# VHH binders against (2R)-3-sulfolactate dehydrogenase (NADP(+)) (comC), part 32

Target 1, 333 residues: (2R)-3-sulfolactate dehydrogenase (NADP(+)) (comC), of Chromohalobacter israelensis (q1qwn5)
Amino acid sequence: MSRMISLREAETLAVAALEAVGVPRWEAEVTARALIDAERDGLASHGLSRLPFYLAQARSGKVVADAQARVEVAGSVIRVDARHGLAFPAIARGVERAIPLARELGLVAVAIGGSHHFGVAGAPVERLAREGLVAMAFSNAPSAMAPWGGKRPLYGTNPIAFATPRRGTDPLVIDLSLSKVARGKVMLAKKAGEPIPEGWALDIEGRPTTDPDAAIAGSMVPAGDAKGASLALMVELLTAGLTGSHFGFQASSFFEPEGEAPSVGHLMLAFDPAHFSDGYLEHIEALFQAMLEQEGVRLPGTRRHALRRERGESLELPEAVVDELRAYAVSRV
Key: E = the ipSAE of ESMFold2; O = the ipSAE of OpenDDE; V2 = 0.75 times the mean of E and O plus 0.25 times the DockQ between their complexes.

## First folded at step 20 (VHH; framework vhh_8ghr_2)

Design u5 (from t2 with T109K; at its last look DockQ between E and O 0.73; V2 from the best seeds 0.00; counts 0 for: pae E 2.2 > 2)
Fold by ESMFold2, look of step 20:
Structure u5 (fold): chain B 333 residues (1-333), chain A 123 residues (1-123)
Amino acid sequence: as target 1 above (333 residues)
Amino acid sequence: EVQLVESGGGLVQPGGSLRLSCAASGFTFSDWDSIGWVRRAPGKGEELVARIYPTSGSTYYADSVKGRFTISADISKNTAYLQMNSLRVEDTAVYYCARWYMYWSGEKKFDIWGQGTLVTVSS
């Protein structure tokens, strides 16, 4: 059963819950907005359902609730140490510095280490694109995929995201996980008592499986097979490697309150197209026009933006999620 | 109840000054959002006049008011101000205080509006 809730109510409840476990006001507001924005885009797995896990980890000390991200600028590199806090405040601090610096220098990197779950990778690149910058983002995560030819998971699903401004309309946004399918689809098949298609997952011995239980115990297949495995390795090196953070096989779960901090890494790149050429925004529309002339072609990000228009200033959430939000907001006062 | 309440409008001669206030209640200023002024003149659409991010102090001004209008915020009073100098007949409008909610994606939307305050510039 679903329930409609206003953006203001959802934000108020999420902020109150985060403050109750010691997250300062600004960091709580930033985190709440990141989760709410994921819900607006129809990305429930990255939305408010994540909040209980962040709260539990703040209570246990796995997440440092009042960590204040440390930002140091070295030329075109903005180094952000999240200090084992939530990722969203660290992302926000990095983006704040990146926008003016990219306009000045033409190209900057934001390198975030000691961090947590990155959320929807498409969101921070879209934010940069709404400031007129072309952007990419990468994050590693706790292991879910094996090296190509192996069976032991070492890499996370390791998203790659990209965005570009467009004149007079929403940015183009590409947001890709490197697993062939989301782990949640395997969980749904298990609940329904149905097999999964071949090619989605491997069992613990590295063999293809259609058994959802074996898949859960094993690993996810990379999107694009060997090429996807190579991209996942590249993301590990660009994120955890460059920031001195944990690789996927060293990172603890984003869902469990026990253990050491996950300490994952993120990288964002921001490009000011005016430094590269004149007329970028007009020029790229020729490509989009040529794409859209083909029957059935849609630009990436269109569905997410359409959902925002449908929902306006309200969210459709499972009733259990709404009830849980209210309970967290009041039970720790 | 969440509100923005404008005050300070009125009749003023060309070349004169007015100071508009926008008092917020039911919420505190967020570092993430911006507060500003939109005006609606007869026969004209809505024009974003000025906005401010209260914590950073970062501001935006429409070209039509640059150098004449100044926006500011007092976080302790939960109030934003628009100082309007060198007023012209063309500045005659109803001035609305508004909050721009910024989503994590960077999209911005008006989510709170005041009722407006009339500014008339005439001899």
Scores: ipSAE 0.532, ipTM 0.849, lowest interface PAE 2.2, mean pLDDT 90
Fold by OpenDDE, look of step 20:
Structure u5 (fold): chain B 333 residues (1-333), chain A 123 residues (1-123)
Amino acid sequence: as target 1 above (333 residues)
Amino acid sequence: EVQLVESGGGLVQPGGSLRLSCAASGFTFSDWDSIGWVRRAPGKGEELVARIYPTSGSTYYADSVKGRFTISADISKNTAYLQMNSLRVEDTAVYYCARWYMYWSGEKKFDIWGQGTLVTVSS
């Protein structure tokens, strides 16, 4: 069963739940807003349904509930230590520091280590884009994909996100998982007792499989096959590598309530187009117009933006999620 | 209850000064949201006069008030201020303080408004 809830109510509930497990107010708010925006954008898999897992992990100590991210700036590099807390506060702190620094220097990197689930990869880059910056974001995650030719998962789905501001409208936002399909789809197939399409997954031997169980035990096929695998590797190195965080195969699950901290890494790049050339917005608009002249072409992010607007001030959430959040909020764990 | 309450408006002569206050209750200033002063003049549209991120101190000013107005915030008092100097007749308006709520995506909206305070600049 689904329940309608206002954005404000959702935020209040989420924040209360987070505070109940020891997350400070600001961190709770930032986290809540991130998850709510995911809901608004129709990305429920990254929305409030994640929060119960975060809460459980906070309760167990897998997530350090009261962690305050530490930010250090050296030149064009913003280092953020998430301190095994939630990712969103660390991301927020990094982004906030990146905005003025990118304007100053033209290009900056935010490197976040010891972090948690990155959420919607397109979100922080959208934030940066709305500040007039071109941005990229990378995150590694617990292992889901094997290196090309291999069979043992080493990499996460390792999203790559990109955003650029546009004149007079919402930014273009690209958000790509480097797996051909979301693991969640495999889970759904499993639940339904249905096979998955060929090419989605490999079994534990690295062989293509249409069996959801075998897929879950194996690895997800990278988007673009070898190319995706290579990109995933790049992301591992740019995130976990540069930050000294856990690689995918070292990272604990974002869903398991107990265990070691995932301690994954993130990287964001922010470009100030004004440092690169004059008339950036006008220039890129020519490309977008050319794209849009073709029937059926949509700019990346359009659907998300539309959904956000369509949903307005209300969300439809699983009742179970709402109930669970309320339970946390009341229990003051 | 979440609210913003403006004060400090009144009648002033051209060239004069006023200091507006915006006291927040029911919420605290954060690193994420901003406080803005928006004015509505008779027969004119709404204008964002100034904005501040209270925690960072980052500010924005409309071109029309640059050099004359200063927005500030005291986090300890949970209050924002607008120092208005060198006031002009065209500055006559009802001045509202508002919280600029920022979503994670960076989308913003004013979601909390004060009742407004009238500033009249007249000789």
Scores: ipSAE 0.417, ipTM 0.730, lowest interface PAE 1.1, mean pLDDT 93
ESMFold2 (binder alone), look of step 20: mean pLDDT 79; pTM 0.789

## First folded at step 21 (VHH; framework vhh_8ghr_2)

Design ctl (from u2 with W32S W104S; at its last look DockQ between E and O 0.54; V2 from the best seeds 0.00; counts 0 for: pae E 12.7 > 2)
Fold by ESMFold2, look of step 21:
Structure ctl (fold): chain B 333 residues (1-333), chain A 123 residues (1-123)
Amino acid sequence: as target 1 above (333 residues)
Amino acid sequence: EVQLVESGGGLVQPGGSLRLSCAASGFTFSDSDSIGWVRRAPGKGEELVARIYPTSGKTYYADSVKGRFTISADISKNTAYLQMNSLRVEDTAVYYCARWYMYSSGEKTFDIWGQGTLVTVSS
């Protein structure tokens, strides 16, 4: 069953639950807002349903609940050590520093290491775009995909995100994982006792499979096949590689409270278009207008923004999620 | 309980001055994106009058009040102020103190409002 809850009520509940496991107030607020924004965008798999897993990991010590992300600036590079805390506060610290520095220098990188689940990769780039910056973001994750031609998962699904400001309207936002299909579709087919289409996954021997159990034991096929596998490798190197963090095959689960920290990496790039040319915002609209002249073409991100407006100031959440968060909020250990 | 409490409103003649205060409890101004004053006159929509960013001290003023109103904040007292000089009849409104904060997407909203304080400018 589902329950309607206001954004403010959801935030209060999520913050209380996070504080109950030792997350400081500001970090709890940042984390809660990230998960609520995912709900508003229709991305329930990255929303408040994730919070119980973060809470359990904070209780077990896999997530350092009170980690204070360390920020160091070296020229155009903002280094953020998340110190095995939640990713969202580390992202916020990096973005806060990136905005003025990108305006000063024209181009900056935020490199985040020792981190956790990145959440919706489109969110931080959209934030940068609302500050007038063009942005990209990358994150690795625990293994889900094999190198092309191999069968052992080494890479996460490794999102790539991009955003650009637009004059007088919402930013254009691209947010892609590199697996051909979401892992959740395989899980849904398993629950339904139905086969999956060929081309979604490989079994443990690296063979194409239509059996959801074999797919779960095996690996996900990259979007774009060999090209997607190459992009996933690129993301591993841009994130875990540059930050000295765990590659996907070294990273522990984002869902289990046991084990060492996942210690994944993230990279964001921010560009101040005014440093590159005059009239960027006017110029890019020519491309968008040419795209939209074609019937059936939509700009990336429009569905998310439409859902955000439709949902307004309320969320529909499973009762079980609300009940679990309330239980955490009162169970201070 | 988080709240904002305004004070300092009242009746004043045109050309006069008032100082509004906004005391915060349950949170600190340094945790906010910005603190601002919004006014509503009878039958009109809301107008953002002034805003201050507590971390940088940067301010914003609506054109209608620029040069006449000054916003400030005292972090140690967790209080924001709006000094209103050279008041005019059109400044008559209920003045609300409000807190902004920002979602991870960069979307900003006022999430906490005071109860409002009435300012009446009349001969």
Scores: ipSAE 0.000, ipTM 0.287, lowest interface PAE 12.7, mean pLDDT 87
Fold by OpenDDE, look of step 21:
Structure ctl (fold): chain B 333 residues (1-333), chain A 123 residues (1-123)
Amino acid sequence: as target 1 above (333 residues)
Amino acid sequence: EVQLVESGGGLVQPGGSLRLSCAASGFTFSDSDSIGWVRRAPGKGEELVARIYPTSGKTYYADSVKGRFTISADISKNTAYLQMNSLRVEDTAVYYCARWYMYSSGEKTFDIWGQGTLVTVSS
């Protein structure tokens, strides 16, 4: 069953739950807002349904609840140590430092190590875009995909995100999972006791499967087959590689309450277009107009932006999720 | 329940002073959010008068009120204030307190509004 809840109520509830497990107020707010935004965007798999897992992991110590991300700046590189806390605060701190530094230098990198579930990859780049910057984001994750030609998963779904500001309207936002489907959707199907569609996953033998359990035990199909697998490797190296974090096959599950910290990595790039050329917004708008001349073409992010507006101030959440969050909020563990 | 409640409005003579209060309940001031005062004069549109980031203390003012109005916040009381000095007849309006909420996406919106308090400047 689903329950309607206002955005503010959802935030209050989420923050309370996070605080109950020892997450400081700011970190809790940042996390709650990130998850709520995912809900607003219609990405329920990355929304509040994730929070119970985070909470459980905080209780077990798998996530350091009171972790405060450390930021170091050297030249054009912003290094953020998430200290095995939640990812969202680390991301936020990185982004905050990136904005002025990118404006100063033209191009900066935020490298986040020892982190957790990245959430919606498009979120931080959108934020950067709203500050007038062009941005890219990368994250690795616990293993979900096998290298091309292999059977054993080594890489996560390893999203690539891109955003650019646009003149007088919402940013263009590209958010790509390098798997055909996000693993979170498989997890949701499992929880619901429902099969997954064909073509999403392979079992441990590399055979197509519609069984969520078999899918979880197996591998996700890469987007674009070998090309997707190669891109996933690229992301793996740019994130976990550069930050010295765990590779996908070394990272513990984002869903399991117990175990070592996943300790995955993220990379964000922020470009100040003013450092590259004059008239950037006008120039790129010509491309977008050309694209939109074709009837079936939509710019990336358009649907999400529209959905945000359509949903307004309310969310529809599984009742079970709301109840679980409430239970945490009152337990003050 | 999340709400903002304004108080302190009333009748004042030109050149006089008023202090408006905006008490927040159901939520706490955030580092990311700002509190603003928006006024609506009869027959006129809405004007953002002043805005403050409660935690950093950063403030913004409309040109029409610069030097006369001061916005402040007491985090401990979860309350924002607007000190209005040297009031003019043209300052007559309903003054609303609102939260400018910043989403994780960087989008900002006034999502919580008070009921408003009437300020009348008249001789």
Scores: ipSAE 0.610, ipTM 0.859, lowest interface PAE 0.6, mean pLDDT 94
ESMFold2 (binder alone), look of step 21: mean pLDDT 80; pTM 0.795

Design w1 (from u2 with D31N; at its last read DockQ between E and O 0.76; V2 from the best seeds 0.00; counts 0 for: pae E 2.4 > 2)
Fold by ESMFold2, look of step 21:
Structure w1 (fold): chain B 333 residues (1-333), chain A 123 residues (1-123)
Amino acid sequence: as target 1 above (333 residues)
Amino acid sequence: EVQLVESGGGLVQPGGSLRLSCAASGFTFSNWDSIGWVRRAPGKGEELVARIYPTSGKTYYADSVKGRFTISADISKNTAYLQMNSLRVEDTAVYYCARWYMYWSGEKTFDIWGQGTLVTVSS
């Protein structure tokens, strides 16, 4: 059962809910926009359904509700300490600094530590691409995948995202998780009483399994098997490693109010293509044209952007989500 | 209820001046959004003539009005202004105040519009 709600109403309610647990106005606004934008993109798992968990963690102190992200610029590196607050304000601070610095220097890094759930990795790179920059983003997360050949999960599904501006149209956006399949597909198979395909997951002993219960107790297989495992390790080192944050096996859950802060890391790279060559925007369209000449090929990010246009200024949300949103908006700590 | 309310339009001779106001209610200016003036002249499409980021004070002007129009904002009054000097017949249009909202993805849209105020430049 679902309800229609305007984007403005949803944003107002989410901001009020965050303020009620002590998140300052600006930080609440950027967090709400990140969750709403995920809903616009059809990414419900990263949208408003996450808000109750952030609220609970702010109430418990696992998330420092009033953390003020600290920014320090060292040459081409923008260091952001999220100070165990929500990730979205830290991301916003880093991106704000990165845009002019990348235009000046040609290439910058934003390294964010002491952070929380990164949200939709494709969004901040798209933001940078709409400013004319080529961008990549990486984040680690609490463990979900074992090293290749092992059985104990050590690193998260660890997204890699990329975006580039395009002449006269929306950016190209790539947003990849490094697990072969989303854990949610395993949960759906369990609910349906159906087996999962071999190759999706391992049981607790590290054996391939088609049993969704065993998969849930075990780990997810990396996309591209050993190569995906290597990429997940690389992301751990680029994020938690470079920032001195928790690796996936040290990071606490994003969903539980108990325990230490997750303290995960993020890395974003921004490139000003004008520093690299003349005519980048014209040049890349030759590749896209060649791709689109093939029937059935679509550029990454096209569906996400189409959903935004289809939905306009409203959202269709589960009734329970809307009811909880309204309830939290009137709550006081 | 969120809204923008324009005032200050009217009839003016070429070379004259007008000051338009845009009062916001139901929301406050933020770091992510700008307030702009969009005009629609008879038989022509929309033109963004000026916009301002109220918190930083950064402004943008269309070439057609640069040097003649000045946009400003008073955060304490939640109001933006467009000072229109050296008016020409081609400035005749309905002027709309609008908020240029920025999504998390960096995509921008005009999400709140005023009802418009008519500016007629004629002798």
Scores: ipSAE 0.567, ipTM 0.859, lowest interface PAE 1.9, mean pLDDT 91
Fold by OpenDDE, fold request of step 23:
Structure w1 (fold): chain B 333 residues (1-333), chain A 123 residues (1-123)
Amino acid sequence: as target 1 above (333 residues)
Amino acid sequence: EVQLVESGGGLVQPGGSLRLSCAASGFTFSNWDSIGWVRRAPGKGEELVARIYPTSGKTYYADSVKGRFTISADISKNTAYLQMNSLRVEDTAVYYCARWYMYWSGEKTFDIWGQGTLVTVSS
């Protein structure tokens, strides 16, 4: 059952719940905003439904509730230690430092280690784009995909995100998972008692399977097969590798309330077009126009931008989520 | 009901000072958002006077008020302030408190503002 709640109520409830488990106010506000905005963008899978898991993990110590991200800058590298806290505060701190530094140097990297669920990968890069920067983001996650030719999951779905500013309008935003399909679709099939299409998943032996249970126990097929696997590997190395964080196969689940910290890694790159050439915005519009001349073509990010504006001052949330958040908020744990 | 309520306006002589306050009700200021003051002088368009970004600590001031006005916010009190010193006749305007909602994705929207408080600078 779903429930309609106002944005204000959602924010108040989310922040209160986070504070109740020991998250400082700023970190709580940032986290709440990220999740709420995911809802607003129509990305409910990355929205407030995640918060109960974060809260449970904070209670158990799997997430360090009062963690404050530490930022260090050396040259063009912004190193952020999330200190096994939530990811969003660390991301926010990194992006904040990246903006002026990218303008100064032309290109910077934000490397975040010891982190948690990255959320909507396209959001941080969009923020950078809205500041006039071209941006990429990478994150590893608990294992879901195996190396090509292998059977043991080692890589997360490892999203790659990209954004660029556009002249006089919203940024282009690309947000990709490197799995052929979202794991959630397999879960839906399982729930429905239906087989999944061929090519979505491998069983524990690395064999193609259409059985949802076997798929869940096995691995997700990479997008583009071997190519996707290679990209996922690159992401593992660029994120967990560079930051010294846990690789996918070392990272605990984002959904389990107890256990070791996931301690995953993120990498963001920010480019200042002004350092590369003159007339960047005008130049890239030629490409976008050529794309849009084709009838079936939409620019990436268009849907989320539209949904963001269309959604009013309320959210539709599962009643169970709202109730659970409320329970946390009043428990003063 | 969500609202911003301005106070502290009034009549003052040139060179005088005023302190405006903005109290939020029905919602809580977020450190992720920004708060500011916009003014509308008679016969003139809207002008952004000052804006504060609690997360970064960054402040913005219009050139016309730099060095004279100071914006601050006490999030714990759900209140923003504008200290106005060395007031000039040209500062005469209705001053509106406003909140800019900042999305996690960086988009900023001007979504809440007050009814305004009148500041009159006259000899």
Scores: ipSAE 0.870, ipTM 0.957, lowest interface PAE 0.4, mean pLDDT 95
ESMFold2 (binder alone), look of step 21: mean pLDDT 79; pTM 0.794
OpenDDE, look of step 21: ipSAE 0.797; ipTM 0.932
ESMFold2, look of step 22: ipSAE 0.513; ipTM 0.842
ESMFold2 (binder alone), look of step 22: mean pLDDT 80; pTM 0.795
OpenDDE, look of step 22: ipSAE 0.801; ipTM 0.933
ESMFold2, fold request of step 23: ipSAE 0.531, 0.515, 0.564; ipTM 0.846, 0.848, 0.863
ESMFold2 (binder alone), fold request of step 23: mean pLDDT 80, 80, 80; pTM 0.802, 0.801, 0.798
OpenDDE, fold request of step 23: ipSAE 0.868, 0.788; ipTM 0.955, 0.955
ESMFold2, last read: ipSAE 0.488, 0.491, 0.488; ipTM 0.839, 0.840, 0.838
ESMFold2 (binder alone), last read: mean pLDDT 80, 80, 80; pTM 0.798, 0.801, 0.805
OpenDDE, last read: ipSAE 0.785, 0.805, 0.795; ipTM 0.954, 0.953, 0.953

Design w2 (from u2 with S34T; at its last look DockQ between E and O 0.80; V2 from the best seeds 0.00; counts 0 for: pae E 2.8 > 2)
Fold by OpenDDE, look of step 21:
Structure w2 (fold): chain B 333 residues (1-333), chain A 123 residues (1-123)
Amino acid sequence: as target 1 above (333 residues)
Amino acid sequence: EVQLVESGGGLVQPGGSLRLSCAASGFTFSDWDTIGWVRRAPGKGEELVARIYPTSGKTYYADSVKGRFTISADISKNTAYLQMNSLRVEDTAVYYCARWYMYWSGEKTFDIWGQGTLVTVSS
């Protein structure tokens, strides 16, 4: 069963739950808003349904509930240590520093280490785009994909996100998982007792499989096959590599309540187009217009933006999630 | 109930001073959200006058009021203030207190407005 709740009610509930497990107010608010935006965008898999897992991990110590992310700036590099806390506060702190620095220098990097689930990769780049910057974001995650030719998962789905401002309208936002399909779809098939389509996953021997159980035990197929695998490796190195964080095969699960901190890495790049050329917005609009002249072409992010507007000020959430969050909020554990 | 309540408006002579207050209830100031003042003058459009991030103290001003107006916030009182000095006839307007709510995506919205307070600068 699902329940309709307002955005504000959802935020209040989420914040209360997070505070109950020891997350400070600011960090709680940041986290809540990130998850709520995922809901608004129709990305429920990255929305409030994730919060119970975060809460459980905070309770167990897997996530450091009261972690305060540390920010250091050296030249064009903003280093953020998430200190095994939630990712969203660290992301927020990095983005806040990146905005003025990018305007000053033209290009900056935010490198976040010792972090957790990155959430919707398109979100922080959208924020940067709304500040007039072009942005890219990368994150590694617990292992889900094998290197090309291999059979043992080493990389996560390692998303790549991109956003650019547009004149007089919402930013263009690209958000790509480097797996052909989301692991969540396999989980759904498993739950339903249905086979998955061919080409989605490999078993533990590296062979194609349509069995959800075998797929879960094996690896997800990279988008674009060998090319996707190579891109995933690039992301792995740009995130976990540069930050000294855990690689996918070293990172604990984002879903398990107990264990070591995942300690994954993120990288964001922010470009100030004003430092590169004059008339950036006008120039890129010519490309978008050419694209849109073709029937059936949509700009990336259009659907997400539309869904956000359609949903308005209310969310439809699973009743079980709402109840669980309420339980946390009351328990003050 | 979430609300903003303005006070402190009135009639002043050119060169005079006023201090506006904006008391917030039903919510607490956040680092993410901006409290600000928007004015509407007769026959003119809406102008953002000043805004503040209450927790960090970061402030922004319109060029038209820079050096004359000061926005501040008292977190303990959950109240924002606008100190207006060296007032000019062109500053005559209804002044509204508002909260700019910022989503994680960076999208901003006005989600709370006060009822407004009239400031009249006249000789």
Scores: ipSAE 0.507, ipTM 0.835, lowest interface PAE 0.7, mean pLDDT 92
Fold by ESMFold2, look of step 21:
Structure w2 (fold): chain B 333 residues (1-333), chain A 123 residues (1-123)
Amino acid sequence: as target 1 above (333 residues)
Amino acid sequence: EVQLVESGGGLVQPGGSLRLSCAASGFTFSDWDTIGWVRRAPGKGEELVARIYPTSGKTYYADSVKGRFTISADISKNTAYLQMNSLRVEDTAVYYCARWYMYWSGEKTFDIWGQGTLVTVSS
């Protein structure tokens, strides 16, 4: 069942829980906001349900609770070493440097290494877009997908995100994982005792399967099949490759407290459209208008923005999540 | 309870000065949330007159007050200030301190408002 909680109460509790395991105040605030914002957007899988796993990993030392991300600027490249801490503070540090530098230079990259779960990839690009910048983001993750033609998972689901400002309204936000379907849909089919459609997953031998148990033991099919597999490889190289971080097959789980740090990589690109041409914001509206003239078309990001308005300052969370959040917040006693 | 409490309003003649204070409780100032002063003159809409990023000290001013008003923040006292100099009759308004909360997505909203303090500039 579900329980209603205010955004501010959830934030206060999450910050307290993170501080209790040694995460400094600012880093805890940033992390809590990232998880809560995912809940606001209807992305519960990236929300507060992840907090217990971060806490357990901070306790075990898999996540360095008090890591201070180190930022170095090399021309148009902002290098961020997350130092095996949580990703969200490292993302925030990179973004804060990227905004003024992109306005100055026209184009910058933020390369983050030694990192953890990236969260909702659409969020940091939306933040850049609300500062007037066009943005892309990429992250690798622990392996879930095999090379096309193979059977052993080597790549993560490897999100690609994009955002652009729009004049007088919310940014357009694209946020894609490269698996054909979310693993959560396979797990739901397993719970329901139902088969999955062919083409979603492969079994452990790399054969197509409609059996959700075999799919969970195997791998997810890339979105767009071979093309998606190629994009997942590109994301591995753009993220873990450029930052010297772990590729998906080397990265430990984001969920288990055991083992070495996942040490994944992220890349964000920020573009100041004024450096590229005049009138960008007005120009792109022609495309959006042409899209919206087609009755069934919606712009990417519309659903998450609508959910934010509907929910306001309230969150609807599973009771177990709320109970755990409150329990963690008082564990110092 | 999270709140902002303004003080320092009052009656002043044109050319005079006032200093407004905004004391916060229930949260700590940070650059994640900016603090702003918004005014509403009688029969007019709201105008953001100044805002500050409390830890970095970066500021914004409306053109109508630039050079006359100065916003500042003292993190250790959890208080923001608006120094208003060279006041004019058109500065007469209720002045509200507000927190401009930033979501992770970068969306911002004024989510905490003070009660407002009246500033009257007249002879």
Scores: ipSAE 0.464, ipTM 0.824, lowest interface PAE 2.8, mean pLDDT 90
ESMFold2 (binder alone), look of step 21: mean pLDDT 80; pTM 0.795

